# VHH binders against o13842, part 13

Target 1, 320 residues: o13842
Amino acid sequence: MYETRDLTGNAGKPVDTNPWPNNSKIAVSFVVNYEEGGERSLLYEDEGFETFLTEAGLMPFPNRPVRERSIESCFEYGSRCGFWRILNLFKKHKVPFTCWAIGQAVEKNPVVVGAMEEAGCEVGSHSHRWINYEGVPPETEYEHIKKSVQAIQKASPSNSAPRSWYTGRASLNTRKLVCQVYKDLGLPQPFDSDEYNDDYPYWVADPLASKPGAEDDKGLLIVPYTLEVNDMKYAVAPGFCNSDDFYTYARDAFDVLYEEGLEGAPKMMTIGLHCRLTGRPGRFRGLQKLMEHITSKEGVWVATREQIAQAWSAKHPYKA

## First folded at step 4 (VHH)

Design p8 (framework vhh_7d4b_2)
Fold by ESMFold2-Fast, scan of step 4:
Structure p8 (fold): chain B 320 residues (1-320), chain A 123 residues (1-123)
Amino acid sequence: as target 1 above (320 residues)
Amino acid sequence: QVQLVESGGGVVQPGRSLRLSCAASGFTFSHYAMGWYRQAPGKQRELVASISRSGGSTNYADSVKGRFTISRDNSKNTMYLQMNSLKPEDTAVYYCAKTSGYYRDSDYTFDYWGQGTQVTVSS
């Protein structure tokens, strides 16, 4: 895996002039990260507390191993308030999102999975813990992947295992381990979103194959994610100061890709959201405006990542 | 691979009831709105009922409204069509259908159909 880098892609040419259902000019993937309860804490026997991607991430804290209740409560806002505010918006507009669900967060608040299924949203996996997996032993990460899949499936009223996968802070071993766990559990291979390098799905060789192009190579479909159109910028400098910053940036990205679609190069767009960030009322206004803008346009397909993956793979099957 | 398998069709007398079932596999059933189409000999295929992903919203063709009820059980990956007070005009092949995944109000686009099940209303 990763022994070489593809810097060319499609050399600026459209892969398909009509890849999406109903002649749609853009596929829009809204992603909700459900991480609350999976972050670092001494309560979970981690070495310290978490500050990453909270309002608290921009202020100084002591560097000693204590519980920080203020920060814990910032995460709890996401599960108690922000998630439900976001879900209700999508229900009102009758469009879906895909969730990156942390397994431990689901274990601590399983009701969110049933609520998302009821709303027609996809629940994908964000691994078990909201941590950096670089340097985690492969055996430990394998167990985390398995626990995440099982936690989501157990919380699912339809008993559905996650079809989409995103670790975020992944190691070079993560992709192969994910495929191995799914194989060992007898589940269909997941769609992998741990890439940020393109505006449409694409195939890579199956990491479990004996070698690329071998008879056992079934391929692996990549559905790229985003760090660019992502509300994490409210908490990471340089970033967004207000809801209009997020709205204007996301709207402009949408408009560019939509216009390219109208000109014969339809693509996908991803918008990343966090329950404790965009779920706050002031930031949430930007998402409301974005939703109205996107749904006002003709030829826009708002879809889950699983739906996008299935539509793409039906027209573009893997060629070894 | 997406599969939709209809069952429950048959021959019934006018005024009787039938319940059609559609067993779905190969996709996350709860993520897709579903519908029932029918096609009688020499006529165009028509949508008779549709149901949202959650089951919270349903829509019916005027010809069947008040007589047919669409429902779904996401835990069993199954959709149903309860057909009451059947009329000879209801005679058709009934097709289970899956949306392309786009959901807006009651307007759906369907991208997959099962093989169909014959319903004949005859004395």
Scores: ipSAE 0.000, ipTM 0.288, lowest interface PAE 15.6, mean pLDDT 89

Design p9 (framework vhh_7d4b_2)
Fold by ESMFold2-Fast, scan of step 4:
Structure p9 (fold): chain B 320 residues (1-320), chain A 123 residues (1-123)
Amino acid sequence: as target 1 above (320 residues)
Amino acid sequence: QVQLVESGGGVVQPGRSLRLSCAASGFTFSFYAMGWYRQAPGKQRELVASISTSGGSTNYADSVKGRFTISRDNSKNTMYLQMNSLKPEDTAVYYCAKSSGYYRGSEPTFDYWGQGTQVTVSS
């Protein structure tokens, strides 16, 4: 619980000048957050309703423990329409994404897991509920992690458990509990994405080890995520007003990293998307333009987070 | 159900050492930060040392830094406090504590304490 932080990284130097397959200059991770049905709501026996990351946050609602159909329907747009619109775009371009799937959302709409697998996409876990896990007892969070993994595996036609993990609003207990659940279920250790601090994967000590660097320390691979190149900014000030705002910002971020890759410092880039946000037709235009831009460039590898993790770990195995 | 049993207290002369042990049961020990509190006569109970779930991070009160060492063995569900260079001012009842899983600032919040073990440092 007194987790320390590394402010140094690799001192601004490339870890590897050719880390990706086929001499690729950038690895691009599109992430689709599948959260609809897992949000805070009286419908799910919570004490109130959620306004975070929806257009409904702009409407005046009473501060009372009631159901709000407007908010409920804003989330439902993601599962009913937005997810399918986004999936179809990736199918048309024949490139994958990684999904952060909320376990409860999967339980309420399990067909999305099979659809993603058929399209060649990765289904990762976003824990069981779309809530802040700070303040949740460790035993309760352990059960949520377990339920999430099992719900995704049960919905999977290939019976695949999620290999990638992202909680977002994690507790200080989350990383160790995730590793413990995977161990207890007999699953290989997951790739953890609950960091925003770099543009390439890196290793940390195994949270289940007796101590960092001990014989039992097998490492844990971090694949950093993003809050910066993320469509959540459509809902959070000083964010995006129109599809061109998202497109130009994401394109510029891609261009910078791509140019650094051409100059001998290839990295990864993550683009975070939400079914109910970018899945709306007006915002979706920005994603279409971004996809065309990215796929038009030579030396670009659009990959799942699992593929990125496996490529990195094969070339850079853990060293204590 | 939750049980914390302290041992290792006693009477010792200034400058000597004692090692306290805390045996935990009734919960998944490795999931919780643990700590040692003490209460001297006429004073409030204070946090002396705390240790993270893995044992990789520790914190100490300024009065004991460099003299006390906290450690844990998750395979045995046991926590320890090695107390070196003991002073008369270290005389107190020492309590093993289990965290609640929550933090208040940089310190774990504690929700359960053992019955305590007396440490007396006298010449």
Scores: ipSAE 0.000, ipTM 0.267, lowest interface PAE 14.8, mean pLDDT 90

Design q1 (framework vhh_8dlx_2)
Fold by ESMFold2-Fast, scan of step 4:
Structure q1 (fold): chain B 320 residues (1-320), chain A 123 residues (1-123)
Amino acid sequence: as target 1 above (320 residues)
Amino acid sequence: EVQLVESGGGVVQPGRSLRLSCAASGFTFDSYAMHWVRQAPGKGLEWIGNIYDSGSTFYNPSLKSLVTISRDDSTNTLYLQMNSLRAEDTAIYYCARVEYDYGSGTWEPFDYWGKGTLVTVSS
């Protein structure tokens, strides 16, 4: 249970070489969580329903093993309306996002994968189910990881497996199991986004290596995600009350990182979005304003997480 | 047909100010970012700055205290105000239309240029 964490990172120092193409001052990662159809529901043989990160989370519901169609419809807004509204914005601005796609949600609505691929977006994996994997048996989690990768690849017109990985509510076994599944499927190692601790990608030891720093340790690249610049705060107190709260917070975070980039410390920034949250018209206005702000500055690179990972790896290769 | 026509150049004494204009036609001017670029004799192109359709401006850091870019969308006109002119500011000044490709992190190739206006700084 106990493990040592790296509290030092780069000790506040900028990277020695700008990793971004064309000496960009900031790499911006928009992330769209596609979770609808992967949540807990009796419809999927779970023991109950899910209210987290929906408008239904504000309503009192009895904790009993029944289907609640009102809650089901709150999730369905994401797949039916919110996803398409968000995708159309990115298509209009001709910039990509990375999707954290839940495997079961993809199985139930595979058309979204082809739509994202056509738009130049990256489809990453968010595991198979939108659940907490703490306490899930390793053999069960292994099968979930495998099903997620296969569901996304099957839905992909280019037959592409996800290159980026994010579980969110991960177990202590998740990183090693993900690497094992990718190895067992003959796929290249994914880029891991299950960290929130830096504004740069960074390397860790390969969890499948015989030991850290050994000859077989080729590293694993971490591309940090965010819970901070994330529309989940619309549903989590004290959070965001209106679209201007989201916009103002995300804009200020962008401005700080962009200014640091201008001063010689080019970093990455992530913005986390959910189809059923920001996809709602009132909240969506904040995303439109943020997009306009970000695309009003030169030296900005709006990229998929795979592109960011590849750019970082080219300039800052793993050193055991 | 897209046209960009620069004007306002000429001979100016060191230390003086000058304002250049660029008249745009043949496209929806208020939907494009516009740029000023110069080329001194025997040298390469030097980017001066740009102005987005929103009115936001960005400048070459070496020049930002010396120049101001503005636009009048009602007349489809781009302006470059230059202050404290020096002999090294002698160049042909071009206005250009271009889009920044956020997906690649760089400017698209300049898709349209004016013919330029010559500014000569001498006594």
Scores: ipSAE 0.191, ipTM 0.699, lowest interface PAE 4.0, mean pLDDT 89

Design q10 (framework vhh_7yz9_2)
Fold by ESMFold2-Fast, scan of step 4:
Structure q10 (fold): chain B 320 residues (1-320), chain A 123 residues (1-123)
Amino acid sequence: as target 1 above (320 residues)
Amino acid sequence: QWQLVESGGGLVQAGGSLRLSCTASGFTFDSYAMGWYRQTAGNEREWVAFIYDSGSTFYADSVKGRFTISRDNAKNTVYLQMNSLKPEDTAVYYCARVEYDYGSGTYEPFDYWGQGTPVTVSS
């Protein structure tokens, strides 16, 4: 797997001049990361506490294996306040998002899955724990993937298993393990979002195939994600200082892709959000402004990642 | 209070032409996108063509190249010019005021207004 790198893609050419439903010029994927309760903590038998992607990440805390209640409460803001604020915005505008849901976080607060389904949003999987899976034994990661899928399906009023997958801090083994779990559970193959390398979906060989291009190779659809148009930059370099920084950057990215779509090269755009970051009132203003900007333009399709994957694969089925 | 009145339907031979008209009253016509929809016996109502307030037009694949939508804002009227008609174009045609729905990526009828105008295409 990954023995070669595809540095070419489609060589700058549009794959399809009209890939989206209803002649849409851009497909916009809002993503809400639901991670609260899945982060590192001694409470969950981890060796330490988590500081990544919180206000605490910018402050001096002891670098020792203790519980840090202040940091835990920063994550809890996401589940208690930020998630609901974000969901209500999408309900007001009658547009969906896709959630990257951490399985353990869902187990600790399953009501969020039903709330998202009621709002027409997609609940995807973000694996079981919000950790770096590099160096995790494959058998342990397999169980984490399985637990994540089952936790989300159990919390789902419609008993729906997640169709979209994103680990984030994945290993070279993750993609194959995810496909294996879905096969073992009798579920249709998921759409994989652990790539950041393009502005449209594309196919790779099925990791479970005997070899690329073999008769058993049914492909795997990649729906690329983003670290670039992502509110994590409030907490990491190069950084956003205020809501206007986020808004201006995301608006400019939208405008470029939208204009390319109007000129015959429609693509997809992803905006990554975190309940404890953008869910804070000051940062949330930037999301409100972005939503207003996006919903001021015609030819825009705001869709779940599953809907984007289905639209793309219907027009561009896998060819081994 | 708001009303749409369709006209211009009728019987026509395959290969023929018809022009449908829809006259609006009770709202600011030039501020809204307008669309034509059709319903065949036993089927759901389907979209045929949209015209934006800007004058930009969009067509369903089944009619592209054969039908032309246009509007006359001074007369509060939207038109559908239908050329090279086929028996499969037989339907009741409806005019609607439409609003853009971001979740579907297209204009959706706010309300289905108007009585419809029947079009029958024979061999």
Scores: ipSAE 0.191, ipTM 0.692, lowest interface PAE 3.8, mean pLDDT 90

Design q11 (framework vhh_7pa5_2)
Fold by ESMFold2-Fast, scan of step 4:
Structure q11 (fold): chain B 320 residues (1-320), chain A 124 residues (1-124)
Amino acid sequence: as target 1 above (320 residues)
Amino acid sequence: QVQLVESGGGMVQPGGSLRLSCAASGFTFDSYAMSWVRRAPGKGPEWVSTIYDSGGSTYYADSVKGRFTISRDNAKNTLYLQMNSLKPEDTALYYCARVEYDYGSGTYEPFDYWGQGTQVTVSS
C-alpha cells in the first residue's frame, strides 16, 4: 500500500460527465466532528491529558500525568451546547451534514446519533478514540475500529453502521485494517476520507485484494477531507482570530470552486467543524453567515459524504 | 407544464416480473432525480426507489432491495422500474414522481410532481 504517490490526479482537467445530481455546480460537504468524551485523559487510562484543539491549547500546561479539568470542560461544551447549536442550524436550513463520530464519545452520549438521523444527517466513524493511531499495535487498532462501528450502530435508531470512515491521525496500516473490520463484520466497504489531496472523489486499489488490479480488486472509494477549510484553525497557527476570518476564508474557497463549476468543472468542497470550536457563540456567527451564503446560490448541492460517494461511484465506477 | 405518464402495469403471478415506464415532459429531465412511490389498498404512500439525474446513484426501500432495479434513459426522457420476484405484498398503484430538494437527496422527501399511477396486481 502507498508504494507510489499519485501526483497527477486529473491533470487539471474537469471530469467529462456532471458528477452531481440536478446538474449541480458544486457538492458541499459540511462535516461535524463529534469527539467529546473520546479525547486523552487519565480518566480513560491514558498516560496524560489532551492538549489539542481547545482554547486551553493556547495556555501553558506542564506536561504531567494528571487530569486537567479546564480542558475536560472545554470538550464537554461541545457535547452539552455546541453540538445542539450546530444541529439546530442545519435543521433550520433543511440541509444535512456528515458527522465524524468517535466511538467512545458516542458510548458516553448516544442520544446524539438519533438526533442526527432524525435531522437527515449521516453518522460516520472517526475510530474509537481521539488519538494518534501511528504506533498503535494493529490488533489494538482493529479492536478500536470494530468497537467504533458497533457503538455507532448500537446508538442508531435505524441500526445503521457507519458508511463513511475518517481516522485523521492514521498510520500506513489504518486503511487496510478498516477494510478488514468491515469485511469481518459482513458490512459493505466504507468510503474512506483519510486524504486531503483533491477536490474530487477518486478510486484506489482495494487494500484487501491479492494485488492491485487483480480480479478480486473491487476498488476503494476515497472522498477527500480537509484540513484547510476547517475550524481547527481557530486553535492552531496561523489561525483564525474571529468568526469573520473563518467566514471570509471559507466563503472565498466556496466562491472559487463554485465559479469553476459554472465554467464546466463541478467539484466537491468540504468544510470541517468541531462542536467545541464553531459551537461557541462567537465563532458560530461565521458558520451562520457561511450557510446563508452557500444556500443563496443556485446549483449548489449540500449533501452527506455517503450521498456524494454514491453519486460519484455511479458516474465514475472503478476501473482497475 | 410538467407531465409524468406511467405505463407497464398489469397482473402477474407471484415470482413473476414487470417493467414499469414513466414518460416525462415539460422540464429538463436529465436535471432531476426521479422516484417511484407506491400506494397499496388501504395504506398510505410508500417510497420505493430513487435515481439521481445521471442515472448512477440509486436508493431502494428495504422491502424491494435485490428484487427491483430503477433506471433511466435521459435521451428518451423515460424512467423505468424493473420488478423481479414479485410478491402479493407488492400489489399497489405505482407513481412516478419528480424530486426537487436543496441538498440533492430523494429519499424520504416530499415530491413536487406525481404521475397518475399504474396498477400492479400480484396474484395467482
Scores: ipSAE 0.000, ipTM 0.125, lowest interface PAE 19.0, mean pLDDT 88

Design q12 (framework vhh_8dlx_2)
Fold by ESMFold2-Fast, scan of step 4:
Structure q12 (fold): chain B 320 residues (1-320), chain A 123 residues (1-123)
Amino acid sequence: as target 1 above (320 residues)
Amino acid sequence: EVQLVESGGGVVQPGRSLRLSCAASGFTFDSYAMHWVRQAPGKGLEWIGNIYDSGSTFYNPSLKSLVTISRDDSTNTLYLQMNSLRAEDTAIYYCARVEYDYGTGVYEPFDYWGKGTLVTVSS
């Protein structure tokens, strides 16, 4: 229950002039959202179907509680084709990504978790369902968080629970419930990515502490996510019309942060991707170009969010 | 055995064009990005540009208007087309397959470079 927001951050000053391994000038976090099979559908006993962030969003459909095969198949493209196309690109370049995996999607296609682990990628949790958690009862959301963590761990050949967390459409209870579930399962506290407000990891008070700064306050590390450099803009007007729009925007964001890093202010950058969006061949070309651009520069560290969190916390441990 | 063999160098007059070739063998050429690098007499290495397996090219901004890099994956050959050659373009030109480990932020300990081909721009 913390109500105040920090509008200052580090007041425009670099927090650390050399925060990353091997004097890297930028840490790049590619994120792959694995959501297919977790969306609203009558197949999953929901009251309707989902069109958000699909090509089907612009098609006229009846406002009735029915199944729509066109929509179902648009999501299925992500799990059947797009995920594998994206994974193969990262394997080719020998760099990892972090996955925001929806628990229900993992339950329906667990092979993706083993494939990501084999490729050196991180599998994080994106809660259990791809829904808005605002208005969901806390006891229901607690069970969703728990199911998500357990589904990912069960599908993991190494039996690894997700270390990174991202809900997206979170409730006011989400952060505290996530920390409670991890504690109840005997797991280390997760790294929370449900913030969009900085280009550095930073600490907040532990939601489970008696009060901020108390002796029981062990902190919670935030690793900020992005809605800016995100392929969701292919599906949101006035967004991206073609692969060059995505490439040019992402390249420019990278160049700005990379140049700031060269000038003594190294930061992190996040790129958000969806299997059913960027996994489509026409859009995928923009990701290929971006990867080639990023991997044409020295002093770039392409890392999982867990690696970024661990590097940051080693240099900047929490102080209550 | 990985081999890179440059050819096409020689003496050229200022203002002329020249195309260099690099014949690659011993690896899956169409799966690797390739680079051109030069070294003028008494100076350090200068990166000219690269070409990815996709065909995407990136150039040193100081040289972009003067050079074009291309590849023929069917013959495992890399090309450097140079136009409007100047005296300062006199250098040994190297073909390279250089890997940077982006997961660790350091270059691979072993890279593959050709022996170079000399280009002399003089009257």
Scores: ipSAE 0.011, ipTM 0.405, lowest interface PAE 9.3, mean pLDDT 89

Design q13 (framework vhh_8dlx_2)
Fold by ESMFold2-Fast, scan of step 4:
Structure q13 (fold): chain B 320 residues (1-320), chain A 123 residues (1-123)
Amino acid sequence: as target 1 above (320 residues)
Amino acid sequence: EVQLVESGGGVVQPGRSLRLSCAASGFTFDSYAMHWVRQAPGKGLEWIGNIYDSGSTFYNPSLKSLVTISRDDSTNTLYLQMNSLRAEDTAIYYCARHEYNYGSGTYGAFDIWGKGTLVTVSS
């Protein structure tokens, strides 16, 4: 897999001058990462604790094989407060988001899945644990993917399996394993978001096909994600210091893509959010301002990733 | 009945200020974002700005220094304050309720409009 790299894409040309419903000039995907309870901890038999993407990342916590209750409670803020603050904002504006849900986090707080479904949001899978899957044995990762899908479906009042997939810290085996698990469970192929290389959906060869382009190759739709417009920058260098930093950066990215859409090259934009980061009151103000900015513009389509994938694939099927 | 009624228009001298009002009835005003839009004679609609239920305001950049939008949720009233009026500001001014499109709908649409109030800037 990944024997070659596509450095060309569409050579800077618009793929479609009118790809979105109602002649919309941009499709906007808000993503909420629900990770709290899936992070590394000795409580879960990991080798240590996790500080990544928390306020604790700037504090001197020695890397030790112990539990750090202070840091655990920083994650717990996301599930206890931040998630609900974010969900209420989207409910108030009557717009959806797509959730990247960690299976273990869902198992520990399944009520969040029903709450998102009731609000009309999409619950996608973020694998089972919030860890780096590089170096994880394929058989172990297969079981994690399977457990994640089953945990989300079990927590779903509508018994819905996740249609969208995002691992984040994926291995070179992840995409093929995800497709294999979905096939083995009798589920339709998911939409894969483990790519950061473009501003519109695109097709790749089915990892399970006998060979690329063969009769059994039905394609796999990529709906790209982002590390650029992502609140993780509150916690990593070069960083965001305050809510206006996030708002200004995200607003500028939206304005550029929106203006390109007005000029005949409509695209999609993703905004990545974390319950324990943007869910904090001081950072949350930036999201409120961003949503108000985005919704003040004509020709903007705020949609789930599943809706974006369906709209794109209907107009651009992989095989005739 | 859901209704918006603009008032405060009229003839005004260049360089003067004017405040328009919009009275809302028949819906929960404090739950909606509200817009001001104008249309000059023989021209298309021009968006002026909006105010969200939170109080946050967004303006057409070409008009930002000349206008202020505010609201009084206790009286269900929307306001547009205009300063340094020029002949080019002559138009029918409309207030409009923001349409929230959930799921796959187009954002920024207006579902309820007033009948407008005419502002004529002349000397």
Scores: ipSAE 0.000, ipTM 0.154, lowest interface PAE 17.9, mean pLDDT 88

Design q14 (framework vhh_8dlx_2)
Fold by ESMFold2-Fast, scan of step 4:
Structure q14 (fold): chain B 320 residues (1-320), chain A 122 residues (1-122)
Amino acid sequence: as target 1 above (320 residues)
Amino acid sequence: EVQLVESGGGVVQPGRSLRLSCAASGFTFDSYAMHWVRQAPGKGLEWIGNIYDSGSTFYNPSLKSLVTISRDDSTNTLYLQMNSLRAEDTAIYYCARVYDYGSGTYEPFDYWGKGTLVTVSS
C-alpha cells in the first residue's frame, strides 16, 4: 500500500454536484479528541510518562521511567472538566461533533459515550492507545483496533460500533488492518480520516481487494482530517498564545472556505479540539466565539463525519 | 550517532550580548525543529524557544524581548542570540531536537546536547 502518491486530487476543480444537503455552501466538522486515560504511563505498562499536547508539553521533559502525577492530572482535567464544558457548548447550539475516542480512555470513563450519543454527536475510534503505531507488530495493532471498536460499542447505549476511524500516528499497515477488523467483526466499511491532504472527501481503492480496480474493489471513503485548524497549536509551536489567536485563525480559514462555497466550490472544513486544551476556560472562549461566528452564517452545515461521508457517497459514489 | 554540540558559552559582563551555537550531526538537520533550553544552578529546566525547518520561531513569552533564535541549514548550525544579559541568565544552555512523527505531531525532546555554561558576573 502507498506505492504511489496522488499529488493531483481533483486538480483544483470544484465538484460537479453540491454534495451537501439543502445546497449548503460548506460542511463543518468539529472534532473532539477524547484521549485522557489512553496516554503513556507506567500505570499502563508503558516505558515512561506523556507530556505531549498538555501545558507541560511546552516544557522540555526528558523521557524517564517514572510517573509524573502533576502531568497526569493535566490529562485528567480533560475528562473531568474540559469534555463536559465542550459538550455543553454543542448542546446549547444544537449542533453535533465527531469524537475521536481512544478505546482505553473509554474503558476508564465509559459515561462519555452515552453523553455524546444523547447529544446527537458521533463517537468515532482513535484506536486503543494514544501512541505511535509505527513499528507496532501488525498482530498487536489488529488487537488494538478490535479492542477499540469493542470498547466503544460496549459503552454505547445503542450498542453502536464506531463508523469513523482516525489513528493519527498510523503505521503503513493501519488502513488495511482497520478494514480487516471491521470485516472480521461483520461491520460495514469504516470511513477513514487518516489523511490531511484535501478539503473534500474522496475515494481510494479498498485495501482488502485482490488489486486496485478489481471486481472486488468496492472502494474506501476518505474524510480528511486536519492538523492545521487544530487547538494542538496551543501546545505546539509556532502556536496560539491566547484564545483570540485560535479564534482568528479558525475564523479566517472558515471564511475562505465559505467564500469559495459561495463562488461555486462547496467544501468541508475540519476543526480539531482536545478536551484538556480548549476545555480550559481561557482557551474555551475562542471556541465560543468561533461557534457564534460559524452558526451566524447562512448555508452552513455543521455535521458529524458520518453524516458528511453519507452525503458525499450519495452524490459521488465510488467508480473503480 | 545523532550529536548536538553547543559552544560559545563563557563569562560575560551584565548588560552585554552573547551568541551561542549548536552544531548538529548524524541526522537531516533541515528537516527538524530545534529548541533552546537552559538550567540555572539549583533550578529546573526553562524552555527558551524554538525554530522550525521553515525558519519560523516561537519564544517563551518571559524571554521574547531578550533572545533571538536562528539557523543555518547549509552548516547544520543552530544559534541563540542573547541581549541585555543579567546575573539571572547564568545557566547551562542546551540545544535540543524534537521528534516529528511525520504527520506534524511532535513529542518532547528526543536528543539534547551536553550544554554550554554561561556565567553573567561583574
Scores: ipSAE 0.000, ipTM 0.122, lowest interface PAE 20.4, mean pLDDT 88

